# VHH binders against p49116: the designs that were tried, part 113

Target 1, 238 residues: p49116
Amino acid sequence: EGPLLSDTHVTFKLTMPSPMPEYLNVHYICESASRLLFLSMHWARSIPAFQALGQDCNTSLVRACWNELFTLGLAQCAQVMSLSTILAAIVNHLQNSIQEDKLSGDRIKQVMEHIWKLQEFCNSMAKLDIDGYEYAYLKAIVLFSPDHPGLTSTSQIEKFQEKAQMELQDYVQKTYSEDTYRLARILVRLPALRLMSSNITEELFFTGLIGNVSIDSIIPYILKMETAEYNGQITGAS

## First folded at step 7 (VHH)

Design ta31 (framework vhh_7n9e_1)
Fold by OpenDDE, second read of step 8:
Structure ta31 (fold): chain B 238 residues (1-238), chain A 120 residues (1-120)
Amino acid sequence: as target 1 above (238 residues)
Amino acid sequence: DVQLVESGGGLVQAGGSLRLSCAASGFTFSNYGMYWGRQAPGKGREWVSGISWSGGYTAYASSVKGRFTISRDNAKNTLYLQMNNLKPEDTALYYCARPGYGSSKESDYWGQGTQVTVSS
C-alpha cells in the first residue's frame, strides 16, 4: 500500500483577507476563520483515504472533528494569521458583551478559559516546532478517529488512523533518530484538542458570518464545493 | 524535482573543523525537517543530526553530540552542518536528506554527498 499522504497534503497555505485593517473587526476575524475552515475541509477532501470512506461517512467524520482540525489549523497558521492579535481582538469584543450583561458569569468564565486553552495549545505546538509534514499527519490522526459516536466503517477509519500514526512515527524516526521521545511529545498534545468546545469556537470565530447557522450544518456544502468556487471565495471581497 | 546538493567537504586534520552546506530545491523547504547522514567506507548509512523546519529543535547522534551543530536558513533553502573537533572516525561521505513517505529509507531524498576525510 502507498502512503496515506503526499507532498500535496503537506502544503497548507492560508491566504488572509486583504488589506488587514488597523482594527480587527468581527467581520475580518470571521472571514479569516472561514478561509481556514474551508482550507481544512478541502484538505481533508483531498486525501484518497478520506474519499474512499464515502460521502456519508466522510461527512460524519468532518462533523465530528472539524473543531480539532480547525484548532490544528490555527496552530499551524498562527504566524500568518497573527493569531495572538486576533485572540486579543476577540477578547476585546467580548468585553463589550460583558458590559452589556449579555453573558452569565459562568459563561464568561467558560469562554475565557477556552481562549486560554487555545492560546496554550498553539504556544505548545510552536515550542515543539512542528513542521508541515507533522501537522499534516496530526490532522490525519485527528480526522480518522474511530471513537466518535455514530460513525460507520469504524474498522477502516481505525486502519487509516493507525497508518497515519505509523507514517508519522517513521518520519520522526528518520529525521530525529536518536530522540526516541519526540513522537510522544507531539502526540501527547492531541488530548488538549478534545477539551475544546466546538460551540464556543463557533461563537468566537464564526458568529459574524453564519448567524444562527451551525458549522455542523454547512460542512456538507463545504465538502461539495468546487475548487474554483472555493478559490473565488478566497479572492472575493468580504 | 527534489534536489539536494551538498558541499564543503574536504581533507582535514584531527581536531580540525569543517562546515557543510546543502542547497535544497524542488520543494517547500520550510515544510520539512531535514537531517544529515553519513556513510563510512565499508559501513552502512548512519544518521548524524536532525533539525526541525525553523531550527527551533535539533537532535544529534551520541557520537557527534557536542562537536557538531546543525542549522538552516530557510530564506536560502540551505541546510548546514558545522563540524568541530573532527576525528578520524568521522571520515565518511556526508549527505543531507529530506524525509519521504513510508518506513523505507529509500523513500527519502538524498544528495550525492560530500566527502569528509579526517587524517590522524
Scores: ipSAE 0.923, ipTM 0.974, lowest interface PAE 0.4, mean pLDDT 93
Fold by ESMFold2-Fast, scan of step 7:
Structure ta31 (fold): chain B 238 residues (1-238), chain A 120 residues (1-120)
Amino acid sequence: as target 1 above (238 residues)
Amino acid sequence: DVQLVESGGGLVQAGGSLRLSCAASGFTFSNYGMYWGRQAPGKGREWVSGISWSGGYTAYASSVKGRFTISRDNAKNTLYLQMNNLKPEDTALYYCARPGYGSSKESDYWGQGTQVTVSS
């Protein structure tokens, strides 16, 4: 039994649409988010342990956790994406929508609360200075969650999650040997991911791409894509 | 292939200072936390200090805290250890390391080391 992940899984390189427009628009935000989503799915597919679970289990796991993976990806790629600028633009559009009566105040409040939670999460990860190895293993812990409803092979999923937790612990304990609390500080960030609404994530980042079709509905098709199709989506190449 | 090359060691009197460097290659340096360890003759490897990918988070062994400063330059793929107020008990072979997979230190990646000798 080798390690769950390798150096190739620690590498997570997001290629942004270039250049970033002076005024952010729905197309740029959706393209950026779609590239991150496809990169995240491609990352998951490349893990031998994930492949070993089989197509049906893979689809169920990703459907259950895509929002958590996406949010971890937003935090990891925050600087590359200029995420703070994107979120500021979204907030500005929401404020203008209130003024113009385009959206209900209750809905805007829900979306603003989601953006605040996202910013708080990203800031906490930045304060901990989470590295590529730590992000890879946090994503693996989230991916191999055995406790989602409707899963089969839960024993094997739990085994892979425990392996991910153990390897993260080994890394943290080797890197920061006398800091006995760093691992706990990192792991206690994860429950917040499950409190974030996938529906609001879809509205903020994917409105221009998927329309009324949920991301859950497209996941099986993304996971079946050829590598070249993944690369096309990740880089925007045609 | 992961490669780490330490330099900057030497002989120094107690109370003196040295700056160690570690040149990293064969991996994306900025993806990983790094650490310094040391080994005195007849003793096991002792962790000295660790640093996160951007340098925003650092940790130190109690024996060196306040005297040593770990830093990194990701543009140069280089890790540093500034050692001040050196003591005879700091005499050791100093290694930089990238953590490997698994709990064993043998799975870590480290260089040949650079010798630091502190005279009384």
Scores: ipSAE 0.850, ipTM 0.941, lowest interface PAE 0.6, mean pLDDT 89

Design ta32 (framework vhh_7n9e_1)
Fold by ESMFold2-Fast, scan of step 7:
Structure ta32 (fold): chain B 238 residues (1-238), chain A 120 residues (1-120)
Amino acid sequence: as target 1 above (238 residues)
Amino acid sequence: DVQLVESGGGLVQAGGSLRLSCAASGFTFSNYGMYWGRQAPGKGREWVSGISWSGGYTAYASSVKGRFTISRDNAKNTLYLQMNNLKPEDTALYYCARPGYGSSDDSDYWGQGTQVTVSS
C-alpha cells in the first residue's frame, strides 16, 4: 500500500503577489487568499488516495472541508502571508464600519469572534512548532473526514483518515521518542477548525473573487482545472 | 536522494566535550524534524534527541538530558549535537536521522555515523 503521502506532499510553498502594497487593500488580500486556496486544492488533487475515490467523492470531500484546509494553510503560511498584518487591517476596517453604521453590531461581533478563533488557532500551531510533515498529515486527516453529512464511500474515506493518523503518530514518536504527549497536543487543535464558519472566511478573505457566488459552488471547477491553470493561479502568471 | 553526513566524533576523556555535525542534502531540511540516534557495540539503536523544524522544540533521552544540546541551522542544512560531561557509557556510533514513513526504524534515513569513544 505504501505511505499515504510522499515528500512532494510535504512541500507547500505559497508565492505571494508582489510587490506588497504600502497599505493593505481588499484586492491584495483576495489575491493572496486565492493563491492559497488554489495551492490547497492542487495539493489535495495530487494525493493518489484522493484521486482513487473518484471525482464526485473528491468534490464532496473538498466542499465539506475547504475551510479547514484553508485555515491550516493560513497557519502554515502565516509568516509568508504576514497574516497578523492582514488580520489587523481587517479588524481596523470592521471597527470603522461600526463607527459609520455600515454593518450591524451583531454581524461584526460574529466576524470578530471568528478572527479571534483564527488568531488563537494560528498561535497554538506556532507554539507547537508544527513542521511541514505534520501540516501535510493534519491536512490529510481533515481532507479524509468520513463524518460530513451527505458523503458516500465513507468506509474507504475512514480508512485513509486512519492511515493518515497512524503515519503522523509514527513520525511524532520517531522524532520525539520520550515526549509521549506531543501527538495529543497536536490532535486536540483540530476540532477548533470545525467551529469556524466558512461563510465568514469567504467574507474576510474572498471579497471581490466570489461576489455573489460561494466558494462551495466554484470548487468543482477548481478541481477540474488543468495543471497549467493551477500553476498560473498559484504563481499569479496568466 | 536523501543524504546525511555526520562528523565531529573522536576519542575523548570522561568529563570531556564533543560537538557533532550532520550535513543534510537531497530534501528540504526545514520541512522536517530531525533526530540523533546512537548504537553502542553489541546493542541496538537508541534514540538520543529530537528537534522541531525551527529548533523551537526539543526532546532528550533521560540518559543525556542536561548534558547534551541539540540544535540546527536551516540556512546551512546542518544539525548539531553538543555533548558535555561525556561518560564511558556514551561510547557509540552516533547517527543523525530524518524520520521516514511508517513505524519501522528501517524506513528512516540515517547517515553512516561518527564514532564517539569515551575513555575512563
Scores: ipSAE 0.833, ipTM 0.932, lowest interface PAE 0.7, mean pLDDT 89
Fold by OpenDDE, second read of step 8:
Order: C-alpha cells, then sequence, then structure tokens
Structure ta32 (fold): chain B 238 residues (1-238), chain A 120 residues (1-120)
C-alpha cells in the first residue's frame, strides 16, 4: 500500500482575518479559531484513509478528537496566529467575567490552568521545532485513535494509526538517523493533548460565534462543506 | 517537481574546510527537515547530518560530530554543510536530501551530489 499522507497533507496554511484589529476582540478571536477549525477538519477529510472509513465513522472520529486536532493546529500556527497575543486577549476578556462574579473560584482556576497547559504545550512543540511533515503525522496519529468510546471499525482505525506512527518513525530515522530519541521526544507530547478540556477550549475560542451550539454538533456540517464554501469562509469576513 | 542541487565540493587537504550548499525548489522548503548524506567509493550511502525546518534542532553522525555544522536559510531555500578539519575518510559524494513518504529510501529526494575529496 502507498503512504498514508502526501505533500498535500503536509501543507497546512492558515489565513488570518484581515485587517488585524488594534485590540483583539472576541469576534476576531472566534473568527480566527473557526478558520483553524475548518482547516483542521477539511485536512482530515482530505486523507484517503479517513474517507475509506465512511461518513459515520469518520464523523465520530472527528467528534472525538477535534479538540486535539485543534490544539495541534494552534501549536503549528502559533506564529501566524500570534497565539500568545490571542491568549492574552482571552485572559483580559475573562477578567471582566471574573470582576462581575460570573464564575466560581473553581471554574476560574480550571480556565486559567487550561490556558497555561495550552501555552505550555505550544511552547514545548516550538522547542522541539516540529516541522510540517511531523505535524501532519502527529495529527494523523491523533485522528486515527481507536481508544475513543463508541467507535466502529476500530481495527481499521488502529491500522491507520500504526501506519502513521511507522511513517513518522521512518521520517525521523531518515532525517535524524543517529538521534534515536527524537521520535520519543515528539510522541511523548501527545498525552498532554488529552489533558485539554474540549468544553473549556470551546468556551475560550468559540463562544462568540456559536453561542449555545456545540462544536460537536456542527462537525458534520463542517465535514460536508464544499471547497468553495470553505474558501469563502477563509477569504470572507463573518 | 522537487529539485535539489548541491554545490561547493572540491579537492582539499587534510585539516582543511569546505562549505557545501544545496538549493531546493519544487516544494515548500520550510515544511520539511532536511539531511545530508554521503557515499564513499565502494561504500553505501551514509547519513551525515540532519536539521529541523527552522534549524532549531540538529543532529550529526558520530564520525563528523564537532567538525561539521548543518544550517539552512529558508528565505533562500538553501541547505548548508560547513565541514571543518576534514579527513581523508570524509572523501565522498555528498548529497542533500528531503525525506519522502514511507520506509523506502527511494521515496526520498536527492540531488546529483557534489564531490568532496580530501587528500592526505
Amino acid sequence: as target 1 above (238 residues)
Amino acid sequence: DVQLVESGGGLVQAGGSLRLSCAASGFTFSNYGMYWGRQAPGKGREWVSGISWSGGYTAYASSVKGRFTISRDNAKNTLYLQMNNLKPEDTALYYCARPGYGSSDDSDYWGQGTQVTVSS
């Protein structure tokens, strides 16, 4: 069989909303996040192995791992997004909620810890200097995770995950042949993704756009979007 | 089409230095780690050094560690190999490479190489 991914899958270019405001408002943050989410979902959709699982199964996969894919996307696009500035803006917006006593002390702690974990993860990935090829395969490994509840075709999913892992291993071995720990250093970052709450991520990045609608509920719609419609979302202002 | 063109090789005396260049085209250079390999006469291909997309991470073969330095300029789509304190055993055809997909070496992209000859 051929490789799981190709050059088209290594390409992952996020286009930010323009113009960038002087003050990053909730709308700008949500629009940026939405573009990343769309890009991530359509990236997954473009993988032949993903398509081979069928609509029901691949939708279930994305529902299970969208937060992890999104987080990897944030790490990969951190510079283009000015992620540190976005996170700072998010914190500032949260301060208003805190002052208005809308959040419990425990919730505030949870949200702040989430932001910290997110920043730490992105920083750790930057320190490893992960490239587009490695990100693509890390996303594939996350995408084809068979250990989510309620999945069908788990054997096939596992096979794809193994293939992704092996191909990443091959890449690292070819590029860094005598550094036998490079792969391990990369893979050991993946558990951190599952420490991230999808609910908190949704609240931080998407509340301004989706209101009471969950990301989980819109995933099927995103996956069915036409390329032209997607491009319109990327180039257009919401 | 992916193209890699090596240059900078030549004849040098033991203890001398050379700087190799590799011009890349036909793909997004900054999306990939790159590596240098070499092939000595009568021997197989040998990995020499690898570099991450931004140059923030590098690795070297034990045989060249401390003597060779790999670097890159993504704005110029160029990979470099600074070779210092060259030894006769460093004599080889040096090639730059972009990894392909899969376990086969044939999946990678190589240039034609540049000859480095180190005399005693």
Scores: ipSAE 0.922, ipTM 0.973, lowest interface PAE 0.4, mean pLDDT 93

Design ta33 (framework vhh_7n9e_1)
Fold by ESMFold2-Fast, scan of step 7:
Structure ta33 (fold): chain B 238 residues (1-238), chain A 120 residues (1-120)
Amino acid sequence: as target 1 above (238 residues)
Amino acid sequence: DVQLVESGGGLVQAGGSLRLSCAASGFTFSNYGMYWGRQAPGKGREWVSGISWSGGYTAYASSVKGRFTISRDNAKNTLYLQMNNLKPEDTALYYCARPGYGSSDSSDYWGQGTQVTVSS
């Protein structure tokens, strides 16, 4: 009937832990990443179409795409997070690990390649000056992906993805009417998200918080949380 | 709740300049791209120029490119259109707009417009 998203879903405000330490540490990085993850999960759960799919389908869908949502969130919140400073601190830590012979050369190469891909993705989104509406719909497109293995209700998911694509197209065509290629430039950024390893994202942003527990294993618990619990995680309130 | 109020129109000689303003309220201005359109009597609405949320990306109709400049001040919730080297064919009601939700022109939020008349 109505549009897939509303003004509520376009609002995406990340509150960073304060104060920012003089030297970045694992705790600050993990807390910042955790707040973004919970903000992203709260955002997804607030969509009526998402709720309509039912809990089992919802959980499977988010478990499959959380890294894509998180990465879009990193790009959208890059300035608020001072993401470039966080990535520089991670690179410095990796250089120290090489000197101390703690990580294999192959693993360090994989992690550095991931950081480069993330930086290029964020730079391309910044160059396009993607707005809150565009980010909301890009997140909806990746959320309602019918092509992940093991999904049920794929027909309904596909309809919601198509609806997201059509509404994004309408917005871009109305805003930048004679810029024939802007929509294509935006959409071709999305496939890169699937090439980024969720395991490396966990290692870079969540290791100090979750230890040996994977993010996809905690997603079912996060999605079942009450609104107050989400608010606590998003703002860091205990 | 969304309200857009245009100002700055008037009568001007060909070759002259005008600066239009649009005061936005009822939504978080910085979350959205905005655009200017125009409508001459007996014609449909024509897109003139669009601007991204920070002003870092702009686009112009071929008929106004090089003559018009779109800009915004997010702290003041205001959109601007600087019009230089105006031509008689630029005569129209100018309105600012925020794209709506869905896939219909009626979902967009448009101001009532400000009249621009360019004499020969």
Scores: ipSAE 0.801, ipTM 0.917, lowest interface PAE 0.8, mean pLDDT 88

Design ta34 (framework vhh_7n9e_1)
Fold by ESMFold2-Fast, scan of step 7:
Parts: sequence; C-alpha cells; structure tokens
Structure ta34 (fold): chain B 238 residues (1-238), chain A 120 residues (1-120)
Amino acid sequence: as target 1 above (238 residues)
Amino acid sequence: DVQLVESGGGLVQAGGSLRLSCAASGFTFSNYGMYWGRQAPGKGREWVSGISWSGGYTAYASSVKGRFTISRDNAKNTLYLQMNNLKPEDTALYYCARPGYGSSDTSDYWGQGTQVTVSS
C-alpha cells in the first residue's frame, strides 16, 4: 500500500567528525566510514517494507549488500566526506608501504584496482548528476535483491525490488519526459557494485576500528540498536 | 507540505522573451529534480523541460529545444525557465512541478501556474 519510500528516506545527511585533522589518519577515516555505515543501516531499518520482512531476513539482506549500500553512500556523500582527499591519503600510505617492502606487490595491486574502480563509480554517478531521490531508490533496488544465496521470502523481496524499479522509472519519466535513455544510463551503473570486494572495503575504511572483527559479524548488533544509539554513532555524541 | 509558486508570466509579442521563476518550500529542494509543464487553452498538460538537482543535467521538449533554458538556484530554492524567441503556440499556463510518487499525474506537486500570452 502506498509508495515504497517517503521524503524522509530521500533525506540522507552525513555528519562528519569535526574538525578534519591537518594530516589524515586511520582513526578519522574509520570514524567517517563508520558514521556512513551506521547511517546506511539506520536508513534501511526505517523502511516499512524492510521491517515487514522480519528480523532474520533483514539481517541476511544487509549482510549480503552492505558493501553495495556503503559504496552508494560514498558516491552520494563524496563531497561532504572529501572522498578524493581520503583516497589520496590511502594511496600515499600504500606507496610508502611498497617503498618499505611492508606489503606484497600483488596485494597493493588489488587494493589500487579497488580504489580506481571506486573512483570510476563515483565519477560516473557525479556525471549523471544523480539526485537524492534516485540514490534512495538505487539503494532500495540493491537492498531488496532476491538473488543472494540462502534468502527466505525471495518472492516478497523480488516484489519490493520491482516496486523500487517501477517508482524510479516513474520519477525519471516525469522529470525528463522526452529523454528516453537516462534510466538505462543509471541502471547500468549497478552491476559494478558487485565487482567491488567487501574485504578490501573493510581493509581501506574500517581497519582502525574493527581490527580482526568483520563487518558481517557486527551487522546484527547494528540493526538491533535503539534510535538514540544510532544517532549517537552517526553524530559522535555520547 | 510541498508549496510551489510561479511568477514572471505576462503578455509578449512573438520573438520576445520572458523569464519564469518558481519559489519552492516545504521540502529539501536540492534532493529532487524538477520540471516545467504547460497547459494551453482547451488542451492537456505538456511537459516542457526537466532539470537535475545541481543543474548538471537538463532535458527539453522538441517544441522548445534551442529556445528555452531551464536553470535552478538551490541557495534560493528557486527554479527558472528562460524563454526566448517566443511563438504564439507557446501561449499557455506554465507550471513548475516536483515529481510525485507513482505514475499518476495527480501524484505530482504543481503550483497554481503563471500565464504566458504571445501575440501576433
């Protein structure tokens, strides 16, 4: 009944740690990334259709797609985060590691390829001038993916994904009525998200926070947090 | 609650120019694409032009391409339509709109409109 998302789901406001340090360090990068991750989980949890699927299904969906949601969030918040500056600092750290033989050349190559793919994705989204409504629905399409192994309620998940696709189409058709290609240009960006390794995302953005604990293991705890705990995490408040 | 208020319409001779404005309130203007539509006397609504959130992407109806320019100022929550080389066929009530949820025309948010009349 009614639309899949509301105006509240189109609003996606990341509050950065303040102030930005003179020299970027792993603590600042990890806190910034953690705020975005928590904001993304809180966004998903607030969707009535998502709540209707039940806790077990919710956990399975988010465990399967958190890297895709996070990457869409990085693209949407790239300017607020100064993402290009963060990635440059990571690249500089990797270059120093190669000079000191601290990391294998194969691993450095994998990480550098991931950074290039991420930059390419963010640049493609910026060139398309993707808005808050379009980002909200792209995130919904990714969240309600029925094709992850081990999912239950796959028929209902597929219906919610189709609803998200339909509402995105309606929006694009109303806004750019005689431009018949824009929707296709947007949707062909999505497959690239599945080519980006969640393990490399963890290494780049979450190393200082998590240590040896995976994002996969903490997702059930994040989804169970009270709204006040979420708000504290995404704003850095006590 | 979404409010859209158009202004800048008037009477102009063929070949003339007008600049329409639309003041938006009640939502975060920069989160949404916007469009202009028009309705001529005794005719249905016609889409005129659309614009993305930053103004980096625009689209135009074939009938106005090359003559009209859509733009926006997010700091002022204002949408604009610069109309050049106006023709009598451009006579219509011009509405700004934020797309609504679903495929129905009634789901869109429209202002009351501003009248444009092109003589000769």
Scores: ipSAE 0.840, ipTM 0.935, lowest interface PAE 0.6, mean pLDDT 88
Fold by OpenDDE, second read of step 8:
Structure ta34 (fold): chain B 238 residues (1-238), chain A 120 residues (1-120)
Amino acid sequence: as target 1 above (238 residues)
Amino acid sequence: DVQLVESGGGLVQAGGSLRLSCAASGFTFSNYGMYWGRQAPGKGREWVSGISWSGGYTAYASSVKGRFTISRDNAKNTLYLQMNNLKPEDTALYYCARPGYGSSDTSDYWGQGTQVTVSS
């Protein structure tokens, strides 16, 4: 069988909204996040193995791992997004809510810890200097995770995950032959993704645009979105 | 089409230095790690050094560690190998490579190579 991914899947280019405002408002943050989410979902959709699982299974997979895919996307696109600035802006907006006594002390702690974990993860990935190829296969490993509840075709999903892992291993071995621990250093970062709450991610990045609608509920729509519609979104039509 | 063109090889005396270059085209250079390999006469291909997409991470074969330095310029789509304190055993055809997909060696992309000869 052929490889799981191709050069087309290694390309992952995020286009930010233009122009960038002087002050990063909630709308800009949400628009940026939405573009990344769409890009991530359509990336998954473009994988032949993903398509082979069928619509129902595909939707279930994405619903289960969208937060992890999104977070990997944040790490990969951190420079282009000016992620540190975005996170700072989010914290500033959060402070307003705190001053208005809208959040409990426990909730504030949870949100701040989430932001910290997100920043730490992105920093750790940057330190590893992960390339586009490695990111693509890490995303594939996350996408084809068979251990989510309620999934069908778990054997096939597991097979695809193993294939992704093996191909990543081959890549690392070819590129860094005598550094036998690089693969492990990369893979050991993946558990951190599951420490982050999808609900908190949604609240931080998407509340300004989605309101009371969950990311979970719009995933089927995103996956069925036409390329032209997607391109329109990327070009700033909001 | 993916193309890799090596240059900078030549004849050098033991203890001397050379700097190899590899010009890449036909793909997004900054999306991939790159590596140098070499093939000595009568021997198989040997991995020499690898570098991450930005150059922030490098790895070296034990045989060249401390003597060779791999680097890259993504703006110029160029990979480099600085070779210092060269030894006769470093004599080989040096090639730059972009890893491909899958476990097959044939999936990788190589250039034509550049000959490095180190005399005693």
Scores: ipSAE 0.906, ipTM 0.965, lowest interface PAE 0.4, mean pLDDT 93

Design ta35 (framework vhh_7n9e_1)
Fold by ESMFold2-Fast, scan of step 7:
Structure ta35 (fold): chain B 238 residues (1-238), chain A 120 residues (1-120)
Amino acid sequence: as target 1 above (238 residues)
Amino acid sequence: DVQLVESGGGLVQAGGSLRLSCAASGFTFSNYGMYWGRQAPGKGREWVSGISWSGGYTAYASSVKGRFTISRDNAKNTLYLQMNNLKPEDTALYYCARPGYGSSDQSDYWGQGTQVTVSS
């Protein structure tokens, strides 16, 4: 009954901390990433279909997919974030760490491969010229994934995922009617999101935000925040 | 409230050119792909051309490919269709559109259209 998403869900505006420091530091990166994470959680929470699944299911879904949602958000907000500059600064730091023998070569290799995968993903989305509608529906497809271990309401989740797929298909076919392969090119980008390690994402973007606590542990609290608290986190308003 | 207003239509001889404009308001124009459609007298609506949010990706109906060029100016919230080497078969009401939500429950947002008439 009715469409899965609305114009409210297509609008996805990240407000960056201001001013940008002369030299990138962990505080600026963590604050920027935190704002994107909170914006992504607020986006998910605003979907009526998501609300209808209930609190326990909502928590389980977001715990399973937050890294996929965050990565899609990084791609969508890459220009606003100056993501390429952030990633270049991280790479320079890692190269300096190799010279100083501060980190193992195996760990540095894993992190560099993660950065390469992230940049490849963002470049592929940019090359496809993915719009706000397409991003909203791709986020819905990953949010309503019925195949994560431990989920109990899988039939209803699958129904919402299929609805998201159908509505994305309708949009792409209406916009690019005689271009029959665009949808397939978009959808084949999604499996790469599951190859991105959530532990490495935490290390790169959330160092110093949560101490010894994982993103998984704070998700229930973020989902229960009042609208004013969400707005404060995504805009930095007092 | 989504508003789309087309202009630039008129009467032109075969082989001529016209440039259509569509002024968009009531939504964040750069968040959406857009398309041009047309409806000839006594016929259904036909998709003409589509464009991605930045203009980096475009698609055309086989009947207009090589003759028409779709473009957009996000700073001006305006969609364009440059029509060259017009044929009598191109005679139609031309409208711009933003795709809607769902196929059965929501319709696309269409403007009222601008009439293009091509005489032989």
Scores: ipSAE 0.796, ipTM 0.914, lowest interface PAE 0.9, mean pLDDT 88

Design ta36 (framework vhh_7n9e_1)
Fold by ESMFold2-Fast, scan of step 7:
Structure ta36 (fold): chain B 238 residues (1-238), chain A 120 residues (1-120)
Amino acid sequence: as target 1 above (238 residues)
Amino acid sequence: DVQLVESGGGLVQAGGSLRLSCAASGFTFSNYGMYWGRQAPGKGREWVSGISWSGGYTAYASSVKGRFTISRDNAKNTLYLQMNNLKPEDTALYYCARPGYGSSDYSDYWGQGTQVTVSS
């Protein structure tokens, strides 16, 4: 009927924990990442098309794509997060671990490759000058992915993904009418999101979680939170 | 409510210059790419130029490339179109626009326009 998204879904404002500590620590990084994750889940939950799929499908979709949504959020919020500073601190720690022989070289290589992929992705999005509308629709394309193993209701999910793709295309074509290749440059960036390991994302950004709880395990809880709880997590309201 | 208010049009001799402004309100201006369109008497609406949210990426219609410059000031919620070396063929009502949702051109938000008349 109407469009898939609205002005509310284009707005995506991350509030960082304050004040920033003098030295980055796992608690600050984990709290920052958790706020972004909660903001991303709240964003998805607010979409009428997403709600229409029902609770079981909603949980399955978010479990399948949270790492892709989170990574798009990192790229979109890179400046407000000072993501480059966070990643530089992690790289420095890893280089010191190599010199002190505290971690295996193979593990360090895997983590470094993940960081380089993340940096390249964020850099490519910045160079394309992706706006809030484009990010919202890229997140919708990722959210409504019908091709994850174990999903049901794949036909309806596919229809919402196609709607997201059409509306993104129309926006880009209206805004940059004679640049016929901009959309292709944007869309070709998406496959890289599936090459980034969710396990390594958890290790880098969520190590501070109490009880070593996996992100997959907490998703149903996050999706059931009341709006006031979401606002508390996102804004740090007392 | 989304509002777009154009200004800066007027009468100018061929070869002259004008700078158009568009004041935007009712939405977060920096979340959206913006564009300028124009409509000449008896003609349909023609896309002129587009600009990304930060101003880091721009695109132009072939008819105006090299003569017109689109820019924006996100702190002032204002979109600009600098028009140089104007030609009689540039005579039109100029509109600023925020792309809308969905696939219809009618979903877009346009201002009322500012008239540009170029005499030979």
Scores: ipSAE 0.767, ipTM 0.913, lowest interface PAE 1.1, mean pLDDT 88

Design ta37 (framework vhh_7n9e_1)
Fold by ESMFold2-Fast, scan of step 7:
Structure ta37 (fold): chain B 238 residues (1-238), chain A 120 residues (1-120)
Amino acid sequence: as target 1 above (238 residues)
Amino acid sequence: DVQLVESGGGLVQAGGSLRLSCAASGFTFSNYGMYWGRQAPGKGREWVSGISWSGGYTAYASSVKGRFTISRDNAKNTLYLQMNNLKPEDTALYYCARPGYGSSDHSDYWGQGTQVTVSS
């Protein structure tokens, strides 16, 4: 049976588009976000427990949780991405949209609330100094969520989630033995991920996608890619 | 393979100081929290201090809090333990460790240790 994850699953290295433009634009933001999304899907695909669930279940799980995985990836890669700079550029664009009367006040409010929630999440993770092991296991807890509507094999998914929770607990308890509250501080951050709309994430980070294709529609295709294709997407080589 | 090599132990008088080092190799050091443990003669292992990947979060056993400082240098793949105001009860073999995968003590990665002896 062995552990749920290995050292290879703890490594999560985002390669940014190069060079960074003098002024941030939709294309650069979309390409950066797409690389993170592909890296996240490739990460999930590489887990033996995930592979064991079968293609249909894999597709359903990733469709249900891609926004949570993506948001964890944003927090983990915030420094590499200069996420604060990207979010500032998005806020500036939204302020211009208000001034030019291009979006409803209600929509702008929803988008600004999403950005604020994202910033709070990333700040809380940074304050806790979450490491690569902890991020890998938080992503596994999110991935193996048995409570999404329409899932099959829910008992097996629940067992993998419980295994992820146990192994994270073991790590935290060994590393910070007499700090009995660290695990609780980490785990209480996870519900916030469910409050972030996948539609708003698409609007903020994926506006430059060809034909305005939804993330939901491409997930089955990405999960069927061979390893070489995933590597090409992650590095931007293909 | 994961390797951890401790150094800096020795004999000191009560009230003295020592700085322990741990050279890590075989894994991406900055991806993991690390900890120091110790084992006194005739006793089991006890946790001493832990540190997060960047050094931004630290924790200490009540017995060493205020006297010991854990730190790390990710560029050098090195973990440190600065020990001040040493007491005879601090006498032990000091190990650095990376937590392993799974739920048993045997899954952790430990060095062979460095001996610290504190005379009265």
Scores: ipSAE 0.811, ipTM 0.921, lowest interface PAE 0.8, mean pLDDT 88

